VHH binders against p49116. Designs and how they scored, part 6

Target 1, 238 residues: p49116
Amino acid sequence: EGPLLSDTHVTFKLTMPSPMPEYLNVHYICESASRLLFLSMHWARSIPAFQALGQDCNTSLVRACWNELFTLGLAQCAQVMSLSTILAAIVNHLQNSIQEDKLSGDRIKQVMEHIWKLQEFCNSMAKLDIDGYEYAYLKAIVLFSPDHPGLTSTSQIEKFQEKAQMELQDYVQKTYSEDTYRLARILVRLPALRLMSSNITEELFFTGLIGNVSIDSIIPYILKMETAEYNGQITGAS
Key: E = the ipSAE of ESMFold2; O = the ipSAE of OpenDDE; V2 = 0.75 times the mean of E and O plus 0.25 times the DockQ between their complexes.

## First folded at step 1 (VHH)

Design n4 (framework vhh_7n9e_1)
Fold by ESMFold2-Fast, scan of step 1:
Structure n4 (fold): chain B 238 residues (1-238), chain A 126 residues (1-126)
Amino acid sequence: as target 1 above (238 residues)
Amino acid sequence: DVQLVESGGGLVQAGGSLRLSCAASGFTFSSYWMYWGRQAPGKGREWVSGISSGGGSTAYASSVKGRFTISRDNAKNTLYLQMNNLKPEDTALYYCARSTPEQLLEYFRSGSYDYWGQGTQVTVSS
């Protein structure tokens, strides 16, 4: 069998809305996040192994892991998005809301802890200087996770995950031959993705776009898009 | 020719129930997400509920969650909305809609659909 991922799967180019507003607003943040989410799902759809699992399995996998894929995308595209600026603005707003007693302190604490976890994850990935091939394989490991509750095609999913792990190991050992523990340092970052709440991610990044509809509910729709329709969404063009 | 025909509306007392139906024709019904929307007198369109092509995923506006249930019968090309515990503020023209993926996202930004029926009037008296 050929490799799980080709060079085309390493390419992950986020096109940001232009121009960036003078002051960050919910619309800009949500449109930026939506483009990243659609790019992430398009990336997954382009993998032949993913396609081979069939529509029902594809939907179940992405519904289970979209937050992990999205968070990896945030880390990979952090510079393009000016993510640190976005998170700093949100933190400042939340801190002022606590001091002015406008929101529940418990809820603000939960959101602040989520932002801290996200910042630490992105910082860890940046310090490790994760490259495009490594991100592609990490996303594949996350996508082909056989251990999510409710999955029915777990044996085939596990085989694709093992193939992703093997190909990542081969890549790292060849490219970073002098750093014998690099793979271990990279892989121990992945469990942190499951500690981050998808509900809080929705509140921070998607609330202004989807309103009363969850990401979970739109995933099956997005995965069924025709390629031209999907490309229109991620580029913002008709 | 895409056609959507709503039925089941009427006058009902607050706390009552109605079941709306939408008969679809001219396209492969089982391949599309379907939606219920409503428009109150003098107001813009409001999304009410959506259901995936196979019926496995549903979504509801916060104003109707727990009271309304969307369902579909792909063998009959029919979409349903079961409305329970109706309130005067539910008074509106109810229409079913088919949406392309791009137009679904445009709906979240602008409230528009690609194809919708003429609607069925629901009036809830206090």
Scores: ipSAE 0.000, ipTM 0.224, lowest interface PAE 10.7, mean pLDDT 81

Design n5 (framework vhh_7n9e_1)
Fold by ESMFold2-Fast, scan of step 1:
Structure n5 (fold): chain B 238 residues (1-238), chain A 120 residues (1-120)
Amino acid sequence: as target 1 above (238 residues)
Amino acid sequence: DVQLVESGGGLVQAGGSLRLSCAASGFTFSSYWMYWGRQAPGKGREWVSGISSGGGSTAYASSVKGRFTISRDNAKNTLYLQMNNLKPEDTALYYCAKGYSLFRDLYSYWGQGTQVTVSS
């Protein structure tokens, strides 16, 4: 009953740490990434369909898809975040790490390949000029994925994913009526998200903020936060 | 800006107790999870404990579970760590932190720390 997402779910506004440093550093990168992660988790939690699945299912879904949601968020907020500049700073940090023999050459190669895949994904989304409604529904499609191992309530999750796909199709057909192939071009980009390593994303964006505690272990705590606490985390202010 | 000031450390005998305090300012203390971490000589920082904004949820590292108790007083903007049955292995500089997650290994938010030394 009713649409899966409302206009409130289309709004996705990242508030960056201020002031921006003259030179990017691990602190600024990790704080920016954490704000995006919290914004993404709060966005998911605000969806009535998501709430209806219950706490255990919600935790399992987010643990399975946080990397996909985070990557879509990076693409959507790339300009606000100056993502290309952040990635350049990460590459510089990575080069300094190899100079100190902290990482093997094989590990450097894996991380560089991940950065390349991330850049290609964000560039493809930018070229398609994905709008806020399209991003909201793409995030819903990856959130309500019934095919992750170990999930319960898979029939209900599949129903919500199908509803997200239908509403995206209706939106694209109405808004971009002259571009018959737009939806297909958008949807073929989604499988690339599952090929990106959550471990490498965590290493690149969250190492300086979470120490040895994984995002996977933190997710249940983030999902149980109060609304005022969420607002404080995503703005860095009371 | 966030300001965190730890206190209550000292020298104690094995089996003894200490209560650490962290005075917080520069943010709405009652709206944030708070954490305790520690750094032993020659080792990296490790997470010790965390407490939810309202105090209803707590978490502990396996090494301290059952011996340490985290608590907070939102009216006083103060975080506490009650440490019982202290062991020589608990010797470390103890930090409190405001975070965006369960644990934040960000120096500027960990304060100066308070030294705990446990002798045999």
Scores: ipSAE 0.000, ipTM 0.184, lowest interface PAE 12.7, mean pLDDT 81

Design n6 (framework vhh_7n9e_1)
Fold by ESMFold2-Fast, scan of step 1:
Structure n6 (fold): chain B 238 residues (1-238), chain A 126 residues (1-126)
Amino acid sequence: as target 1 above (238 residues)
Amino acid sequence: DVQLVESGGGLVQAGGSLRLSCAASGFTFSSYWMYWGRQAPGKGREWVSGISSGGGSTAYASSVKGRFTISRDNAKNTLYLQMNNLKPEDTALYYCATGPYLSFIEQYMSRGFDYWGQGTQVTVSS
């Protein structure tokens, strides 16, 4: 049995749509978020342990945790995405919507609270200076979560999660040997991901998908995408 | 009320040409990416081509690259697909669709998407 993750799983390169528009719009935000989501799912698919669980388990697992993977991806790629600029644009739009009486005050408050939780999470990860290896293992820990309702093969998933935790501990101990409590500070950030609403994430980042497509409905298709087909799509196939 | 109306299909022999049109209404056509997709008998829908809002960027499925040309006329709110050197494998119901630049999601998901309009039938004889 080799390590759960290889060096290829540490590389996480997001390519942004270019050029950035003069004014941020739903099309640019949705395209940027979609690229991150596809990159995250392709990353999960490339893990041999994940492949070994089988297609049905893979689909159920990603459906349960895509929002956690996506949020970790937002934190990891915050600089390349100019996430603070995107969130500021969304906040400005929401404030204008309440002034024009287009949305209920209760809905605006729910969405604003979600944005503030997201900003707090991303800021906490930035302050901890989480590296690429740490992000890869945190993503593996949330991916291999055995405690989601309706999952089968929970014992195998739990073993992969434990392996991810052990390998993260080994990495942190070797790389940050002088920071005794670093691992604890990192791991206590993870429960906050489950407090983030997947429905609000869809509203903020995936508005503009045509055909009333939900993230839940597209997951099986992304996971079935052939490697060559995926590479063609990632390059924009132009 | 967004409406997309496809036209220009018909029966043609292998090696022939057809030009499809899509008349758009109910939205600011010049602000959106436009796409062509198709569904062959007994198969799922597949993406064919896409064009940016201003027409400066185009993309094509590998099966049609070099044979099909997508274009648009923003003054007329009309999308076009020029189809040359048609093959029997091009026989399908052709749909137009609109959306943001979601090339990797849109192109892949077109296999299961319900597009706007009734489509226009293209039949290529051998």
Scores: ipSAE 0.000, ipTM 0.219, lowest interface PAE 10.9, mean pLDDT 81

Design n7 (framework vhh_7n9e_1)
Fold by ESMFold2-Fast, scan of step 1:
Structure n7 (fold): chain B 238 residues (1-238), chain A 122 residues (1-122)
Amino acid sequence: as target 1 above (238 residues)
Amino acid sequence: DVQLVESGGGLVQAGGSLRLSCAASGFTFSSYWMYWGRQAPGKGREWVSGISSGGGSTAYASSVKGRFTISRDNAKNTLYLQMNNLKPEDTALYYCAKERYFLGSSYEFDYWGQGTQVTVSS
């Protein structure tokens, strides 16, 4: 009966590691990305509709869509993160890896194509001047995707996705009343998120995870974290 | 693949000194905090010391503070532990470990080497 998202779910504030190093390194990039990932998962778990689906469904949904949520977060926080600088540092690292014959040309090509897709997505969102309410509802639409394999509560997930779509439409029509086609321009950007490889995102931003620890394996841990543990991760206060 | 190879252990008398080395490969050594841990017979693994990626910040367990010095040479991908005024209680297998970025525990790390044995005689 109430709205899917409250004003608290619109607030999405990333706290970056301080200080920024003079020369960007893998540690800074990974910590910055980890903070964004934790913020994104904390955002999802704070939604009452998400909580109502139960722990097993919550884990399955986030495992299926974390890359889409993370990419939306990168676009939303691109200025705070100096994302263009981070991507330039990653490209430099890849060029050095070619010189040392550490990676094949085919692998470098895959990664560079992924970086290009990411830049295009972030640029398109910036050009559309997507606001905080729009980002919150786009994240809700990708979170409540009923079409992932293995889901048990698909009808309820679909209802929450439809509610997110309806509330986004209502918001855009009221806030951007003079721009009749804004919603269509925003929604047509979402399919590109599913074309971006979660494996390549993991390698670019989460290098340094040891012992074959994947994002997929840590998701249940993050979703079960106490608020104090979560706050320690996003602020680096440990 | 991440590899850490520890060396420099041995038998030393109480009050003596040893310098341990850890040769790192398979990752960008200069980008990670590095740690030394130890495991005495019949005990769990204990954190000993840590050093920041650039070497500007160090931390030590209270039991070794003032006696041990951690350092690194990023050009050689090598981590060091200078151990002075050794005590019988320092007898342990010493492990080199790489930082685990985004797990919540301070000083949480994985061991990738077999360790180097330090035995301090009374």
Scores: ipSAE 0.000, ipTM 0.129, lowest interface PAE 15.0, mean pLDDT 81

Design n8 (framework vhh_7n9e_1)
Fold by ESMFold2-Fast, scan of step 1:
Order: sequence, then C-alpha cells, then structure tokens
Structure n8 (fold): chain B 238 residues (1-238), chain A 123 residues (1-123)
Amino acid sequence: as target 1 above (238 residues)
Amino acid sequence: DVQLVESGGGLVQAGGSLRLSCAASGFTFSSYWMYWGRQAPGKGREWVSGISSGGGSTAYASSVKGRFTISRDNAKNTLYLQMNNLKPEDTALYYCAKSLPYLEEFIRSYDYWGQGTQVTVSS
C-alpha cells in the first residue's frame, strides 16, 4: 500500500574521479562510467519492492535493463560528468582510427550512430527539463519491466511497473498542472532506450575493465556487496 | 604503492588440483574486494572469481563454478584460489586484482599486474 519510491530514492548524486585529466583516456572514462553504473545498481537495491522480488529475480531484472538504467543515469548526470566532452573525445578518437585504418568503417559507423542516438536522447531529456522525481520514476518503470525474456514472477513485476507509472502520473499532474501533455512527452522518450546496444555501451564506456569482463558478469558481484563495502566504493574511500 | 604477488602455479595432470596464493601489500587488504583473472595462450584476459572484503560473498565464472573456491585470510593479507578437477582449458597465466572497476586504484592495478603464476594442465 505505501508508495513505490520514497524521497530517499529521488536523491541520485554522482561523485566523479578528481581531477579530470587534461586529455581524456580510457581509464578516466571507465572509472566515471563504473561509478555511475554502481550508483544506478545501488539505487535499484535500495527499493523495498525490488528487494521483495528475491535475489535471483533481482539479478535477472538488472541484467536485462542495466543499459537502460545506465543511459538514464548518463542523461541525469550529463552536466556533472561533462558527458558532451567525453563523447567529443570518443568521436575524435574514432575519426583518427578511420584515417589510420585501424577499425573497419562499418564498425565505426555503428558506434557513431550509437553516439548520435545517445546525444539525441540526452538533449531531449534536457529540453524537457526532467526533474529528479521524474528520473526516479522513469528508472523504476524500466527496472520493473516484465517483458524481458527468461523472467519469472512477471505478474508481480508488472504490478510494480504499473504502480511506478501511476505515481509518476500523480506527480506530474500535481507539479506541472498547466502542462497537460508533459507525461506523454516524457513517456514517448523511453522506447529510444531499447534502441541502444548494450555491447556498444560497453565498448564506449567500459573498455578500461580488466580483461574480457562483461557488465553482465559483474552485476551479481555488485548486487551481493555488503552496504558498508558499497558505501566505501561509491564515495571513493579506500 | 600497491603490490600483488601470485604463486602456487605449476604443471598438473587433468583431474588434478592446485592452490594459488596472492600476497598483497601497499593497501588495506581487508577493505577491498579481491578477484582472480586468467589469460590463456593467444587469448584475452578472463575473469575467474571474486570475494567480498569480509569473505561473506563469492562469485565465479560459469566455466569454473563448482570446481574452484576463492578464499582470503585478512590477517595474512593473502588471497587464495583452490582449483579442483583441472581441465586442459584451464591452462593460463593466473593474476589477482583488487576491488571492482569503479575505483581509480583498481584501474591503476591494470598497470601493476604482476608476472602472474602459470598453470599448465596436461591432457
């Protein structure tokens, strides 16, 4: 009966590695992206409805939607990350790779198209001036997606998604009462998240990870982390 | 200065066992997640296993689950990997590393990977 999300679930504060290097490198980009991914997964873990689904369902759910959560996080934290600067550095590297014939033109085109889609998404969210409550509920809607292959407890997941949708509607109608179509404009942005390849996201942001480690492989690891260990990691404390 | 020193590798027959050790220094070992990775001849590095700072949580790659056991001794600043029922495809150079890839120190440990310890499993 209580609300799906509390005010504590609206807070989403990314702590960036300091200082930003003069020339961006794969390690700085990977570190920044890893911090955002960790923050996103901790956010999900803190939701009582998510906890109630059980560890196996939690792992399957996050594995299915981490790219959507990560992309929403990129849009929400674009300014603190200097995302435009990161993407410009990646584009410059790709253009140099074309000239050196180090990568195929087809692969570079796919990566460039992904960057353009990401920029378009972040710009659309910025133009709509999406607030912290709206971001929290959009993340909840993508987290509680019952339509991913292989999921169990789909009826319970669907009920939580519907609850997220209802609470977002109530918030928007109350807060932006003069803008009758705001909710519709926000919701039609969500399908774009599924057009973004998780494999290309890994290539762009997580190339600095040790070995051939996929995000899918580290998700269970992060979800099992004790609260004290998690707090030490996210704050950058050693 | 972070230092990780792997040991315990060797040549073993298929079905055999080995125990790897990693001696850690230059950081507060008990505060970090630790893991093992390996690199087979002609291949990229593969994640093998990980363990929480207190040892209460462990994770394994599908290829080793049920055969390998990760453990740690925080009093000795040492990480272990018990490898049972070894297969020829387990032949690789084994490395240890600290924390998950969201800390600057963890990414920097990429540059500070030791010589590793060679594990060779004969058919």
Scores: ipSAE 0.000, ipTM 0.192, lowest interface PAE 11.3, mean pLDDT 81

Design n9 (framework vhh_7n9e_1; at its last look DockQ between E and O 0.04; V2 from the best seeds 0.00; counts 0 for: pae O 6.3 > 2, placed apart)
Fold by ESMFold2-Fast, scan of step 1:
Structure n9 (fold): chain B 238 residues (1-238), chain A 125 residues (1-125)
Amino acid sequence: as target 1 above (238 residues)
Amino acid sequence: DVQLVESGGGLVQAGGSLRLSCAASGFTFSSYWMYWGRQAPGKGREWVSGISSGGGSTAYASSVKGRFTISRDNAKNTLYLQMNNLKPEDTALYYCARDSLYIQEFLSSGRYDYWGQGTQVTVSS
């Protein structure tokens, strides 16, 4: 049948909350992150292959990979988000927290190590000059991961992942024909995403949005939202 | 998922005492600073007290200092607030909260990371 992704799936436009506050605060960070998360889930939901797997499988896949999709989205949207400015503000806050509260120093150090891994990942993607087509296929490879525990329809998920890999290979070979090893350089970046703690991502970016509930618990509700509700979330219109 | 369940509230007369409990689950309780906050009818939320992960450091709002005592039992994953010499102005819904990376922002806004459902304290005259 046709390609896994259409040109419409390459378009990934994040609308930032406006105005930007004079001093970054947790609510601005969480609203920005929420828009990116909703955009990422809406992107996944728009893929015909994803829809074909059915609601239960869709929920299980997104629950397993939301942190990887979100991190790829952070890298792709780093410039529009001014992500480096956000991360610098968070690091400054954490360093001040260590000074005030030495008993939580080890925890804050672990969180800072996570931020450094995130910065390293985003810098590596920027250095490779990953384009919109490459990001779309990397997100598809992550989304259609058949190796998560408890999944059904694993053979069909694997077929969609292989299709994503083949289409990425075809794109890279045609577009970057003189760089024989580009695909390998891109693909070796993906395992790092699974080393990123989803709990730390949740604490950094979603603490002001979700309160006493996890991203895991809200995913089924987000995936069931009507298109108008998705559009309201990603633009801030109620 | 993180859960905080408060209990021990009720109706008490001025000058009386109550002991609140907060049962924590879904995280390593002994690794986190914990807080008590409250929201009175027609008023904003206010921070009441805080305790370090090991229990060695405590802090109190000026309105409750000398009357309330915060404590914790890490073996039982439970936070406590002993309230003595209660006043009508202590009437509020009481919440426990887990420390977060942005706790100062949440305390300033009257919000907390991983708030429980709360327990109602009513002090009659």
Scores: ipSAE 0.064, ipTM 0.421, lowest interface PAE 4.9, mean pLDDT 84
Fold by ESMFold2, look of step 2:
Structure n9 (fold): chain B 238 residues (1-238), chain A 125 residues (1-125)
Amino acid sequence: as target 1 above (238 residues)
Amino acid sequence: DVQLVESGGGLVQAGGSLRLSCAASGFTFSSYWMYWGRQAPGKGREWVSGISSGGGSTAYASSVKGRFTISRDNAKNTLYLQMNNLKPEDTALYYCARDSLYIQEFLSSGRYDYWGQGTQVTVSS
């Protein structure tokens, strides 16, 4: 009943840890990334259609798509995070390490390819000037993906995804009425998200966690957190 | 030069307690996350516990939860591990480690960029 998303789902404000260090810092990056992850999980939890799927389905769905949702968040918040500066510094280091033969060549190449794909994705989204409404619906399309193995209630998930696609189409047609192909250009960006490695995302953005835990193992706890705990994690005030 | 010096190890009876210390010098101790690890005979290194730079967050391996407590005194540049209810399987060389601050150094050196030499803990039946 009604639209899939409301105005509250369009607002997506990331606040950065203070103060920003003079040099690239693993803990600053990890705190920034953690805030984005928690903001993304809070966003997903607030959607009535997501709430209607039930706890087990919710957990399975987010475990399957967290990296894609996080990557959309990176693209949306790339400016406030200074993402291009972070990635450029890592690329420079990796190029020096290849030249000096200090690291495994196969792993370095995997990481470099991932960074290039992430840079290309963020650049393409910036070139299209994707707005907050478009990001919200793209996140919903990614969240309600019925294609992941092991999901239950896939017919309900597919119906929600189709509703997200229809509402995005309506929004784009009304807002960008002179640009007939905008929806198609936006949607062809989504397959690139499936190429992003969750393991490399963890290495780039989440190595500063105390303990070496995978993000998909903590998803159930994040989804069960009370609102006060969420606000503390999003702002870093806890 | 960065130095991490562990102390407080020794021989203790099962069920007993020890408190390990790690004296840090040559860097701003309060800026770094710190960890305890151990290496039992014939086994690889095992992560034991970690603590954030201000001490507000801690984490423990499941094998030591409820028995070990990590703490730090940033005024004394010292990391601690209180070990209670010790078991023979806790026998190991215990070392402290400094977390890598910078992503470039992590990619070169792994998660930890400096290690102490360790202090031996031996727990007898």
Scores: ipSAE 0.174, ipTM 0.574, lowest interface PAE 5.3, mean pLDDT 85
Fold by OpenDDE, look of step 2:
Structure n9 (fold): chain B 238 residues (1-238), chain A 125 residues (1-125)
Amino acid sequence: as target 1 above (238 residues)
Amino acid sequence: DVQLVESGGGLVQAGGSLRLSCAASGFTFSSYWMYWGRQAPGKGREWVSGISSGGGSTAYASSVKGRFTISRDNAKNTLYLQMNNLKPEDTALYYCARDSLYIQEFLSSGRYDYWGQGTQVTVSS
């Protein structure tokens, strides 16, 4: 059996909407987020092991981990996205929304804490200087998590996760031989992903695009999209 | 059927004012962000202004900031654009557009899922 990931899975290039608006409005934020989401799902779909799980299992798996994948994507693409600026804009929009939606103080606190967690996570990843291979393997580890409720083929998923972990270990040992504890340092970041609310992420990044539609509900459609359709949507988005 | 109908355009001298209206029908107007855009001769569509569903948040292009004011009356299903201190460079077809509430629609159609036919604004020097 070949490796779980190949060099083709290391490439993770996000194309931002162009041109950047003078004002980072909800559309720009949501479009950027949607592109990242699609890219993440397309990445997952490109993994042979993922394909081997079957459509139903694939869908369930992505539904369970899309927030974590998305967050890793944010961290990986933070510079290209100008994530700090986007988050600042989101906070500003939130302030305006408070007036309109009569958000409770508790809700505001939750959202702000989530933004803080997200920023801290991304900053921590940047500080570690995670490379493209490491991100790919981390995403794979997150993707092939067998501990989500309701999953089928959990034994196979676990095997894939273990394979991802082993390949990551091999890569780190080979590439960063002088840093004995690098693997541990990068893996210890993963628990932070589980602390982040998918609902709040959805609210922050996708409110302008999904309305009453959930990310959960559109995942099957995204996964069924042809690569050409995906590319067409990304390049055609304005 | 979703409809957006712009009105209020016309010929005005530089420094003058116009108020554009956009009558919306066929959807729950109060649930959508709305936008004004314009297209000048020989140029592409340009974003002008946006307003949140409840009207609490507004945004403007730098070129119109301080001169234009976007507003809405959800009870009347109408979007407005007050344009003051108009300049010749403001000459364009002005159109209103609805924000997409669906990712697929947004990705396929861009920023807006529906827009009107537009109203012509001409500013003479």
Scores: ipSAE 0.019, ipTM 0.298, lowest interface PAE 6.3, mean pLDDT 87
ESMFold2 (binder alone), look of step 2: mean pLDDT 81; pTM 0.822

Design o1 (framework vhh_ozoralizumab_d1)
Fold by ESMFold2-Fast, scan of step 1:
Structure o1 (fold): chain B 238 residues (1-238), chain A 121 residues (1-121)
Amino acid sequence: as target 1 above (238 residues)
Amino acid sequence: EVQLVESGGGLVQPGGSLRLSCAASGFTFSDYYMYWVRQAPGKGLEWVSEISTSGSTTKYPDSVKGRFTISRDNAKNTLYLQMNSLRPEDTAVYYCAKDSGYSYLFRYDYRGQGTLVTVSS
């Protein structure tokens, strides 16, 4: 009956590959994105409520929401990643591909719209000056989503989501007591995460690292990693 | 460490020819598609040629098709671009680039420092 998240779950520190290359390339982008994904999944698996749901439910939840967690992580770590610079490089590449007729116009349009939605989301979060506690609880709200198809234990998941919402409300009301509508402004941003294609996110950030292996297929393996194995992959885990 | 070193650029008159070379090291050259890309002053990066691992397939945009020829020597880890019938609009820094494995967004994950080609009378 303690809080859903402890202070350790609020800490979210992305360590970027070093040194930064003179020009951006797919290996740097994929390595950076992979570190963020692994950090996000390790964050989720460390939550006692998440562990209590069991391995099968944990896998199903993360498979359903990894793109939302990843996107929240991109927004939270946008400055550390120089995300605007990464997105600008991708846009420049897409513009060159249009001139060359190498890619279909419809596919380029879909990817450009995804980048614009991602940039708008990150800008809205930055404008609201979302803090580390707020990000932690927003991630918990999307993680404990009972409405994904095929889930079991939906009543327990819903209870954990409601607990996350309650604790976020308590935090915001105490910390931003004079801003009566802050919580509402934050929460109305969440539906936009479900409009973002996980397939396009995977192509933008993970193609070079994973090759032809999907994020969906590796999730069970990451969730089952021993702590030492995980820390060996992520230099920023401590 | 991947390295690509371009050479062969210079000043040529319109209608002239030039041959660029790119020396590759730090990776298995014969395993990767290779590209030539260029950047004209004040403009974005433009793809000008593509070559398969064996050299059996090549592709060009309409702007250079019939004038430029890409080739490779896998034994020497060297990429070439033969440029004929050069035009003032071909003036650019030319880079060789290594394939990234990104079929959609990034054709290349590494490029060299470039070699300047100036076409002017």
Scores: ipSAE 0.011, ipTM 0.178, lowest interface PAE 9.1, mean pLDDT 84

Design o10 (framework vhh_ozoralizumab_d1)
Fold by ESMFold2-Fast, scan of step 1:
Structure o10 (fold): chain B 238 residues (1-238), chain A 122 residues (1-122)
Amino acid sequence: as target 1 above (238 residues)
Amino acid sequence: EVQLVESGGGLVQPGGSLRLSCAASGFTFSDYYMYWVRQAPGKGLEWVSEISTSGSTTKYPDSVKGRFTISRDNAKNTLYLQMNSLRPEDTAVYYCAKEGLRFLEWLSYDYRGQGTLVTVSS
């Protein structure tokens, strides 16, 4: 049996909307986030093991893990996105909202805690200097998670997750042979992804979606897109 | 998936009353400020009431103050709007909305329901 991921699955290149506006707004943030989301779903769909699970299983898996994939993508593409600038703009909006009595203090606390967790996650990944192969396998591990409620084909999903874990271990042991605990340091970062609310991610990054549609409702349509449509979304060509 | 399902609208005579309900799902209802927002024919969205997470604080614009009362039942994930002394100018589609993070809007809210039509006419 061949490897779970090919070299083409290691390549993960985000193209940002251009030009960046003088003042960040929900439309620019949403377009940037949407490009990352489409890139992440296109990446998942390109994996032969993922295709082999079938359309219904593919939809269920991505609905369950899109926030984890998106957050890994934010960490991987933090420099390209100027993520720190986007998060600063969101924090400014939250501070203005509390002063104008538009959002409750409890709600601000929840959203600020989410932003702090996201910043901590991205900083930890940067500090570990996670490479493109490691990101690809971490995304595969979260994609092929057999433990989400309501999933079918869980035994097959678990086998693909184990294959991803095995191939990540082989890669790290060969590439970082002197760092005995590197794999453990990387893997203990993953549980934090499940503590981050997909609802808060949607509100922070996807508020600009036309028609107030949810990410859950558009996932089946994104997964059915042809390669040209995915490329168009990634580059902003409609 | 955030869902807000409004009900209770209808045709009513001037001076009449209606009670609107909103069934919320897909989020922790008790964690969010809730709003009623309306859109009259050919006009933009106008907020008509605001309620805090616990229900202890409410706000209204002058156009409905003293006539409309917002309330919530966190155990049932339900928002209510009691509308009294209705006027022809209250004719609109009414939406319930949760607090949101819309940078471009003065009042930050998020709505996803189809709304409920209130017509005040003789």
Scores: ipSAE 0.014, ipTM 0.233, lowest interface PAE 7.9, mean pLDDT 84

